# VH-VL binders against CheF taxis protein family member MJ1615: the designs that were tried, part 23

Target 1, 255 residues: CheF taxis protein family member MJ1615, of Methanocaldococcus jannaschii (q59010)
Amino acid sequence: MIDKSSEIARFSGKGILITPKTLEKPLLKWEKLEIILYKDKIVFEFVDKTIEVGVEDIEDVGAELPKKVIDIAKSTLEDITYHSSIIIKSKEFGNVMVGFAPETSIYGKAPIDNFLRKLFYILLNKKEVKILYNAGENSENTKWENGFLTFIKKRIKDGLVTKIEYRLVVEILDNEDSKIYDIFSNIKDVEIEEKDVDGEIEPVLKILQVKDGKDIISYLYTKDKKVRLFILRYMVILLDYKYIGILRYLQETVE
Below, E stands for the ipSAE of ESMFold2; O stands for the ipSAE of OpenDDE; V2 stands for 0.75 times the mean of E and O plus 0.25 times the DockQ between their complexes.

## First folded at step 7 (VH-VL; framework fv_acimtamig)

Design f2 (from e1 with heavy chain T101L Y103D; at its last look DockQ between E and O 0.77; V2 from the best seeds 0.00; counts 0 for: pae E 2.1 > 2)
Fold by ESMFold2, look of step 7:
Structure f2 (fold): chain C 255 residues (1-255), chain A 123 residues (1-123), chain B 106 residues (1-106)
Amino acid sequence: as target 1 above (255 residues)
Amino acid sequence: QVQLVQSGAEVKKPGESLKVSCKASGYTFTSYYMHWVRQAPGQGLEWMGIINPSGGKTYYAQKFQGRVTMTRDTSTSTVYMELSSLRSEDTAVYYCARGWLEDSYDLYYFDYWGQGTLVTVSS
Amino acid sequence: SYVLTQPSSVSVAPGQTATISCGGHNIGTKSVHWYQQRPGQSPVLVIYYDSERPSGIPERFSGSNSGNTATLTISGTQAMDEADYYCQVWDSYTYVFGGGTKLTVL
C-alpha cells in the first residue's frame, strides 16, 4: 500500500528544460536533474529551479527532443546517448518539455526504463477501458466488455535465476466471470480505427496478435485520449514494438 | 558452470600499485558486466566500480576515481583491476562479481563472485 | 552518499526465526538484494528484488521491503546459516552495501 505523499520512484541524472524562451538563451545546457514520482504528482528538481505538477498534467512521455538540444549536449561533451522526455502542462511555465538522460551511458537504457516503468504504472494502472477481445475483422455483433488496465507479475527463467517483469494486461472483473486478456504480447500490428462504442463512434486501438500461429484481433477503447497515447508509448518504449503499424511514428530520436 | 577465478594473493608496499585479474568461464564473457568489490579485514563490502567487457567502458565509485583502472581482454575472457598509490588502508580482499547486462530489472545485483584476492599493503 | 544501516549481530536458537533489518531512507522505493558470506568464503546472493529467491536457495529464506526498512527472514534456522549477511541497493549509479550483520546460531 502506497501513501499519496510517498515517493514511488526517482530518476537522477542530467536534464534540460525546453520552452521557446529557454531555446533562445545562449547559456542553455544540460544540468543536474532529479525527477521524483509520487502517486499523484511529479517533481523536477533542477539546480536552481523546482517544477511540480499533478500526474494529470503529464501530456506525453518519450517525444523526440529538438535537434538544438541534442547539439548542445555534443558541444558541451555531455553524454546523452540514451535519453527521453516528459511533456507537462504547468501553470507557471505553460507547456514544457523536460529532456533527461542518465549520468552515465554504461548502464544503457536501464536507468530510464526503470523509472518509466514506475511512471507508466501510475499513468495506466486501474484505468478503465472497454475491449472487444478476439473479435476479428467483423465485430459488429460483438458486445464491448468493461475492464481496466492492470499489471501482472511475470517470471522469466534465464539461466540460474528467474527475472521478474510486470506486464500490462486488461482485466475484466464480474461477479460471474473474472478474466485476464494479455493483449500486449506477441503484437504483429497496431492501428487506430473508428468503431461504435455504446452508440458513439470513437477512435479505438486495433491490436493484432499472433499466438500459437493464430491471428487474434482485439479492439481497445479508452475514454481518455492521453491514456491511449500512454499505451502506445508504453508499447514502443518498454515493450520495444518499434516498427509495427502506427508505432513506427512514435520512435524516439536516435543519435 | 559460471566460474570467476582470480589471481593469487599479493603483498605490496605503500606507493606501489596492485593489479588483480579475474578470468571468467561458463558464459558469454561480453554479455555481462563485471564489478570489483573489496572487503578490508573485519569490515564490510565496498563497491569500487564496473566495466562493460563489450567495448571496455567503465564507471568508478567516487572514492577511487583517479586511482582505479579497470580493463579487460576479450580473447582470454579476463578483467583486470589496477589500484595505484597504495596505502595501508587498501589492505583488503578484492572480489570480482558478475552483473547482468541488457536487462533493466537485473542491473542492480551481483549473481556470481570470484574467490577473492587478498592484497596486503605494509611497509 | 546513500547509507544502509544493519545491526552488527543477531543471535537465534536453532529452529527459531532470525530477522535481519536493513534501514535506509525511502528504501521501500528501491530493490533490495541480500548476500550471505560464510567465514573465509565469497558472498552468495540469497534474495533479490526484495523477496525473490535464486534457484538453489532454501524456502526458509524470505525478504520484505517497505517504508524505511527491508528485512531478511530465515525461518527454521540451522547451524549452516551462521554467516554474515549484507543488504545492497543501487543508488545514483553506484552500488551500496549495508555494514553487515553477523548471524549466530546458538
Scores: ipSAE 0.615, ipTM 0.827, lowest interface PAE 2.1, mean pLDDT 88
Fold by OpenDDE, look of step 7:
Structure f2 (fold): chain C 255 residues (1-255), chain A 123 residues (1-123), chain B 106 residues (1-106)
Amino acid sequence: as target 1 above (255 residues)
Amino acid sequence: QVQLVQSGAEVKKPGESLKVSCKASGYTFTSYYMHWVRQAPGQGLEWMGIINPSGGKTYYAQKFQGRVTMTRDTSTSTVYMELSSLRSEDTAVYYCARGWLEDSYDLYYFDYWGQGTLVTVSS
Amino acid sequence: SYVLTQPSSVSVAPGQTATISCGGHNIGTKSVHWYQQRPGQSPVLVIYYDSERPSGIPERFSGSNSGNTATLTISGTQAMDEADYYCQVWDSYTYVFGGGTKLTVL
């Protein structure tokens, strides 16, 4: 059990605090930033200020930075080739976007992705979902199954060493034997579709995969819109899925 | 088989520069980061810096900023480390060490090491 | 700067279990790697990602990492295991080594 007080992850680099007010100020600048992730909270330590909010106050991850922020970085010759953002909505701080970038671009996205992997773990792990697995044309008898999101460790041998990757999956709750659906691998397409879920029409993720040369369609439902968003963000950011359907949805959500 | 073969031992005077080479073989040279690590006699390991697979980016430990230059030649699969303004304290065995694959962002270790190059700085 | 602390030396009898510690603030949140360096030789990776073992490294080598301490464990220690051992982490875009531990097999 991770002690609530124990640090889970840390990102070190540059950051910028973005609010409607700060965007209008000439003093907006990238500065040293430490992001510290705990099980229940996230802390942004700037040079002269600290923002501490609950994990539940995170509204978005990986949203595009405003053009002005990018322009500022260019004007100051800041290397923010790789960057990301966290949007927070809290009573204390209001709506805040924190942009962050590695200290150096030499490692590519690694510093960001490594931190975000842990963040998404906190945001998505054990979240309840419903899944309609392999619901293609021949799936007349397929029913929604209750499960939860979980992360599994995948090992890939590479010469002397083994690469380790954590992958998001769906685990079914009702079976004595752990049933896992790997619905986030070998994806061809992801769309949002309205489907009947327990008698109600709800937006669900439609995931098209290719397994063993066959197309498999699965549907994933979550009651929490934020969880759905985070799943999509996870796919885009960490799985590098750039499907048109997902991108459109994300754009619409941000607008 | 992965091999990192370094240049031979050198004797330098204070104020001079050293340049050590590391020739890599047995793998895709342009896919891996390369590091330089040194070890003073009887002391521990000290990381000096990193160069990316393309050779276009480097990052050095603060201690060596301004004195160290890392380069790589893809045509010869060789990485170079130059250290200027040498001091007696720079007497050490210098190692090249292979880093992680560019597409494997969580591999923050060194899996293969060169045989080391002893550089002695003495007046 | 991030600092890793190792004991200067550890002694073990042949066949016994050697334990080498590596201390660091919240080191459990980092990936710890271990290197073996025999006298006059280059370092060799023996553990990576806290507990993973590279191909060719004997099973008697194991690692763990939690809290503020990472641990390299060598079960059934052999004479050939006599060496300096270094722990290593990534921090603040740099690579940090411990001071090293000399393992003596009595």
Scores: ipSAE 0.656, ipTM 0.857, lowest interface PAE 1.0, mean pLDDT 91
ESMFold2 (binder alone), look of step 7: mean pLDDT 92; pTM 0.942

Design f3 (from e4 with heavy chain D106G; at its last look DockQ between E and O 0.72; V2 from the best seeds 0.71)
Fold by OpenDDE, look of step 7:
Structure f3 (fold): chain C 255 residues (1-255), chain A 123 residues (1-123), chain B 106 residues (1-106)
Amino acid sequence: as target 1 above (255 residues)
Amino acid sequence: QVQLVQSGAEVKKPGESLKVSCKASGYTFTSYYMHWVRQAPGQGLEWMGIINPSGGKTYYAQKFQGRVTMTRDTSTSTVYMELSSLRSEDTAVYYCARGYTEDSYGLYYFDYWGQGTLVTVSS
Amino acid sequence: SYVLTQPSSVSVAPGQTATISCGGHNIGTKSVHWYQQRPGQSPVLVIYEDSERPSGIPERFSGSNSGNTATLTISGTQAMDEADYYCQVWDSYTYVFGGGTKLTVL
């Protein structure tokens, strides 16, 4: 069967397959790994095995590797200074964590981040959300707006070249004119808070931004818990936001 | 103005080593990767390797592994490329090229090039 | 190893549009960069990240990338555009160049 799926991204480097069973094996080692991302599936190609799962089977991204795995790398002098992970849950493979690291550390995290950028695009793009934008103390009339997550291109000039950045934003659905909320820039703080969403109390992201010297608070709700997790992972990994509140939440969700 | 100025042409014999220098100016030397690319007469461009901004890490094309050494001197803003065990096939113009690579986005191209150094390997 | 394929030569009359292709497996998923090299000179970056122009590069230069083919387009080709053109990508920690295309302006 010819796979007609179009490749979106590829990561080349080394990896380790982590299951409860493999973690106990003395032969556990880092090996050559190719990760291939498609719109609907992700493929992990190891030297002697291939794991193919649906994108929907991805449970987490960027989770910390077990200490034992790190120790193994140290013992074998494997350079995994920069690494990440993908956790999958599938009927065929069960719960599996794939740790992966670049072939060389010369570029730092760039190879990882480049791949994860595309992965998060697949995971987050066009996901439906609700937003309370600029819901400060004086915003009594602010209502939940329906929108979706999208990525916009931002251009930053740097000498002879222009740096292209893709940023996650919220786009409102009900406007003839595209209304975009940039709620993932200039972030001061992020917390999880329970709020009334359409008559139900739900956990939402509380995002504090600083714009023009003023604090702006926005709330972001998503029905999908995994999407919420991925948003947080995106913020931590690609936006380098390491807020204590977020970290605590992530730790609690992984436990 | 960004400038990459390379050392002059060299004539070598088979078995010898070449060492080409590339002096950089007009920008923050320690912020950019440097590459070496060579071009045999009438041939295309061939990437040799990369050295990171600090000079602490290098990565070479497989073809040159074990035979090429790239170094960096921050005090003089100079990058060096040494190629040992020279062969006639190593006759080429050698270029240093500044890499525009960002950790966050992984931009992998060459925005500035040296003038090139012709190295002729002949018996 | 990843391979980029370019035509060996392309000819165009002055004022006409020149198109240079760069073929590679799923090249559309990569960032393609283009270099111009005039005779006896060093390469010059003319397109980066598929379609971006460095400062100082004329607007007549444009690039696209999709599927298995990247394309450098030179509109209103001038005599000074006669040169070798190389496409380049990053793959598996290696920088890969195409074989180059000689553009002749007739």
Scores: ipSAE 0.745, ipTM 0.881, lowest interface PAE 0.9, mean pLDDT 91
Fold by ESMFold2, look of step 7:
Structure f3 (fold): chain C 255 residues (1-255), chain A 123 residues (1-123), chain B 106 residues (1-106)
Amino acid sequence: as target 1 above (255 residues)
Amino acid sequence: QVQLVQSGAEVKKPGESLKVSCKASGYTFTSYYMHWVRQAPGQGLEWMGIINPSGGKTYYAQKFQGRVTMTRDTSTSTVYMELSSLRSEDTAVYYCARGYTEDSYGLYYFDYWGQGTLVTVSS
Amino acid sequence: SYVLTQPSSVSVAPGQTATISCGGHNIGTKSVHWYQQRPGQSPVLVIYEDSERPSGIPERFSGSNSGNTATLTISGTQAMDEADYYCQVWDSYTYVFGGGTKLTVL
C-alpha cells in the first residue's frame, strides 16, 4: 500500500516534550527537534524519540509554555526568545505539549510563523462555517449563510517589494453568486457571544471591522470548538491582532 | 540610490587575516540585514553569514565558525567581515549583500550586492 | 546540508526559450530565488518568491516551483541574457545556492 501523504512543511530547531511525568524529572532539556507536517499527520522527531499523530489529534497551537520549561532554558543558556507550542492527543501519553524554538533568534519569529502558516492552512482550509455578514448589533432577524473557510492569494506591495500572502476568508457555499467575505482584515474587536444559529443557541465569534470609515459587525459560527480556537490563534499569531477583545488573553509568547 | 561600496582588493599570505568593509548608503542602515557571500575563481556562490546591524547579532555558516567575525559601525553605516587563519582555498571575491529582516513570507533573498572584493591568498 | 542541483550549461538559439532547472528535495515547499551574474559583475536578482520579478526585470523572465524542481524560464532569449544563473533557497537558518548554470545564446 503506497502512502499518499507528502511533506507539506518542516520546522527545524530545538524542542522539549512536556508531560506531567517529564516535568518531574531533572533531565528535562531542550534538544534538537524536527517537526514534519503532512496533509493528514504531524511528526515530531526528537533525538531518540519520534511521535506521530493525525492532524485531527492536534488540540492547540501557541499555548503558553510552563514557567519551569522557560527556567530550564535560562539555566542552560538556551536562546528561546521566540518560541511556540503544539498540544497533541497521543495514544501513549494523553494530551502532551511540544515546545519548540528556532536555532537562532536572528530571524525573529519568522521561522515559527512560516511553519505555522502551513499548519493553519491544514487546520482551517475547507472547514464549514455559518456567517451573518455585516449584520449589526441587532441581528435577530438576519439569516445565516452557509460557507467554508478558504485561503486566497494576495499580492501586497511594500515599497518595491511584492509580498505573497495567503489570507483566510469565508466563501459562501450555497448561493448562485459565489461570494467572498474578508472578515479577518481591519479587525477592531473580537468577542465570543451566544446566538441562535438555525434553532440552537451556540457560541459564535463576533467580529468588528472598520472598513472605509464604517463599523462592520459579523458573526461566525463553527460547529467544532477546536476550529474556533484555531481561528483565534491564527488571528493572534499570524495576523498580529493583539490587545483587542478576547484576543488579549491569547497573546503569543516572546522571550 | 541604494549602494553597497566595498574596500579594495587585497593580497594575503597563509595564516594572515583579511578584513573587508562594506559601506551602505541610500537607505536606513539598521532596517536591513547584511550578508557576506564569497565566490572562488571559476566557482559558484557560497554564503558565509549574516549580521543584523541593529544590535550587531550574527549567525555564521558552520564551515566558517571560529574563523569569521562580522561587525558593524552604525555611525558610518559600514559592515565588516574578518576571516582569520587564511588558506589558499580562501582566495575568492567577497560580496556583501543586503537582505530583509522579516523573512517569514519568503523574503530570504538578496536584493542589492556590493561590487565585490578580490582577496588572493598565496604563499 | 541541503543541496540544490543545476545543470552545468544550457544552450539556446536567439529568440527561443531557455529553461534552467534547480533540483532539491521537496523544493516545492521552499521559496526559490534566482540570480543572474554576467562575467565580471555582481549577481543581480531576477526572480524572487518562485515567480515574482523585481522592478526592471523583463517579462520574458519567469519562474515556477513544485515538487522537487524549480525552473527559471527565459522566453525570446537575447544575447545579453548570456550569464551564469543561480537558484537559492533558505534552509535551516542558512542560505543555499545551486552550483550555477551557464547560459549561452548561439
Scores: ipSAE 0.654, ipTM 0.838, lowest interface PAE 1.7, mean pLDDT 89
ESMFold2 (binder alone), look of step 7: mean pLDDT 93; pTM 0.951

Design f4 (from e1 with heavy chain Y103D D106G; at its last look DockQ between E and O 0.67; V2 from the best seeds 0.57)
Fold by ESMFold2, look of step 7:
Structure f4 (fold): chain C 255 residues (1-255), chain A 123 residues (1-123), chain B 106 residues (1-106)
Amino acid sequence: as target 1 above (255 residues)
Amino acid sequence: QVQLVQSGAEVKKPGESLKVSCKASGYTFTSYYMHWVRQAPGQGLEWMGIINPSGGKTYYAQKFQGRVTMTRDTSTSTVYMELSSLRSEDTAVYYCARGWTEDSYGLYYFDYWGQGTLVTVSS
Amino acid sequence: SYVLTQPSSVSVAPGQTATISCGGHNIGTKSVHWYQQRPGQSPVLVIYYDSERPSGIPERFSGSNSGNTATLTISGTQAMDEADYYCQVWDSYTYVFGGGTKLTVL
């Protein structure tokens, strides 16, 4: 038994491999693509090539596609209404962007979102963080709490049916109890700020929530800057916080 | 109360076309997908395709590409399914069924079904 | 394309538990829905999203989904449960049904 990984998610549709060199090619085209997600790796299966990287080599999700790539889709009558991207560090091709879109837009963005929720779970679940929850503007007298990102399952009743939602939260685990901080709901503003984190000045996320008419200001530290980027992308892509604070600079291409 | 009422049974000859209607009531017609599913005698269910009544966009199962056409009339809240170049294997009960669109965890299912329309293709 | 496999038939005594399987590659990563069809009638949704019951479906209907197998379970099976049962998923923009299982209550 060499590899015991099992498929966690799959996206089927159209894709395009984007590098500075491929952008120079006269016949750059969107083609059939399967993206297969495993716990520790991600595989991109194009018509005549396959690219496999570890999940640690994922550099970004949802970065804006180059205008030329969008124009190619439009000029070939491809349905590009909904699309996204993944940037990877590949041993075979260096740093590359993979653009992808569903085979049809009839299902809206759901096929993309279905896949990306599983991807963000892999990228964010159990990542260590430090948090100052509801610390306000004056946080110097507040001690950072150690925790980790986790997803909680919520059932949302909608008439005769139940919708299932997995919500990103921060969990603080001490020796007796765990606390859940729901800092990714009702967000009014998100900024990056320098803060003293246990003796070192570090960039942290400043998150302003409005709950029950009250402003709640929290600060979230992640050691890995990619985890911070993935949190921001998650908020834009899956939580639709597109036009608040720093998130307005992280928009996906819209068709 | 959601209702899907289909047109009556038909008898067809090979090479002809069929057209089945499905009239929806009791909900906002343009807010839900409509599907067509068929069932040959003594056989299982087979999905044929989907239409979004808002705008009329369609997507068909590969088996039926080129033979099936789905349309809708929002003024009468009615979906139509046409199947051309009929053959004996197309003898089936044809159902319309309503579907959901808005969950990334695959709540893609059929919550309400029409009564079915028997179409017999005789040689 | 994606294939769902069901047993052709399952027989159970009244009051016993019936179990109907639905096999598919990595079906545990998909949402599985189940329909009951009595003779001469349209299908009726009995389980959606693996394990949720629509309003009006008796508590004796339950479902599960993991690995390569989804399962519909009917406890305290009654004569009125005698019907054909179909599993269904969405895969790659299409809707896929299992071949159906005839449940007989003797």
Scores: ipSAE 0.654, ipTM 0.846, lowest interface PAE 1.7, mean pLDDT 88
Fold by OpenDDE, look of step 7:
Structure f4 (fold): chain C 255 residues (1-255), chain A 123 residues (1-123), chain B 106 residues (1-106)
Amino acid sequence: as target 1 above (255 residues)
Amino acid sequence: QVQLVQSGAEVKKPGESLKVSCKASGYTFTSYYMHWVRQAPGQGLEWMGIINPSGGKTYYAQKFQGRVTMTRDTSTSTVYMELSSLRSEDTAVYYCARGWTEDSYGLYYFDYWGQGTLVTVSS
Amino acid sequence: SYVLTQPSSVSVAPGQTATISCGGHNIGTKSVHWYQQRPGQSPVLVIYYDSERPSGIPERFSGSNSGNTATLTISGTQAMDEADYYCQVWDSYTYVFGGGTKLTVL
């Protein structure tokens, strides 16, 4: 059990606070930023200000930065080749976007991804979902199963060392046995489709995978729209999923 | 087998520059970061800086900013570290050490080390 | 700057368990790596990612990391294990080493 007061992750680099008001200010600039993640809150430490909000106040991750922010970076010769963002909606701070980038680009996007990996863990771990696994044409008797999102550890040998990667999966608990559906690997396509879930028509993720040369279609439902968004963001950011369908959906959601 | 072979020991005077080479073999040279770490006699390890696989980007410890230059020659699979304005305090064994690949997120360690190059700075 | 703190020395009898600590603020949130350096030799990676062993490293070497302390454990310590041991982390785009611990096998 992680003490809620214990730091889970930290990102160090540069950042920019974006609000409707700050965008109008000529003094908007990238500055030193520390992002500290806890189980229940996230803290943005700028040079002269600190923003602390609950994890529940996070509205989006990985949204595109405004053009003006990019232009500012260019004008100040800031290297933001690799960057991301967190959007917060809170009573105290309103709608705020925090753009952040590594101090140096030498590590590529690794510093960002490493932090976001932990952030997505906090945002997605143990979230309840329903899954219709392998619901292709030949699966007439497939039913929705109740499960939850979880992360599993994968080990990949690379010479002297083993790479450790955590992957998002769906876990089903049946009769003291756990079943894991790896629906976020070998993805060929992802779409959103309307399906009947417990008597109601709901948007669900349609995930097409290729396993052993065969196409497998699975459907994933979550009642929480934010969780759905975060799943998609996870796929785009950490799985480098660039399928047009998901990108379009994300664009529409942000607009 | 991965091997990092460094140039031989050097004796320098204060104010001079040193340049140590590290020839890599046994792996894809252009896939791994390379680091330089030094160790003063009887002291601990001190990280100096990093150069990316392409050699186009470097990042140095603050202590060495302005004095250190790391370069990479892909054609010879060799990494170089130059340290200028030498001081007696720069007397140390200098190590090249292989880092992680760009695809190895979170692997911020050194898996292979050169044999070390002793550089003595004395008047 | 981030600081790693190690004991200057640890002594163990042959066959006994050696424990080397590495202290750092919230070090449990970082990945800790360990290096062995025998006299006159280059450092050798013995533990990475807190508890993983590179190929060729004996099973008697193990690592853990939680809270503010990472620990290198050597069970059944042998004479050949006499060396300096360094913990290492990444922080603020730098690589930080502990001060090192001299392990003496009595």
Scores: ipSAE 0.418, ipTM 0.789, lowest interface PAE 1.6, mean pLDDT 90
ESMFold2 (binder alone), look of step 7: mean pLDDT 92; pTM 0.942

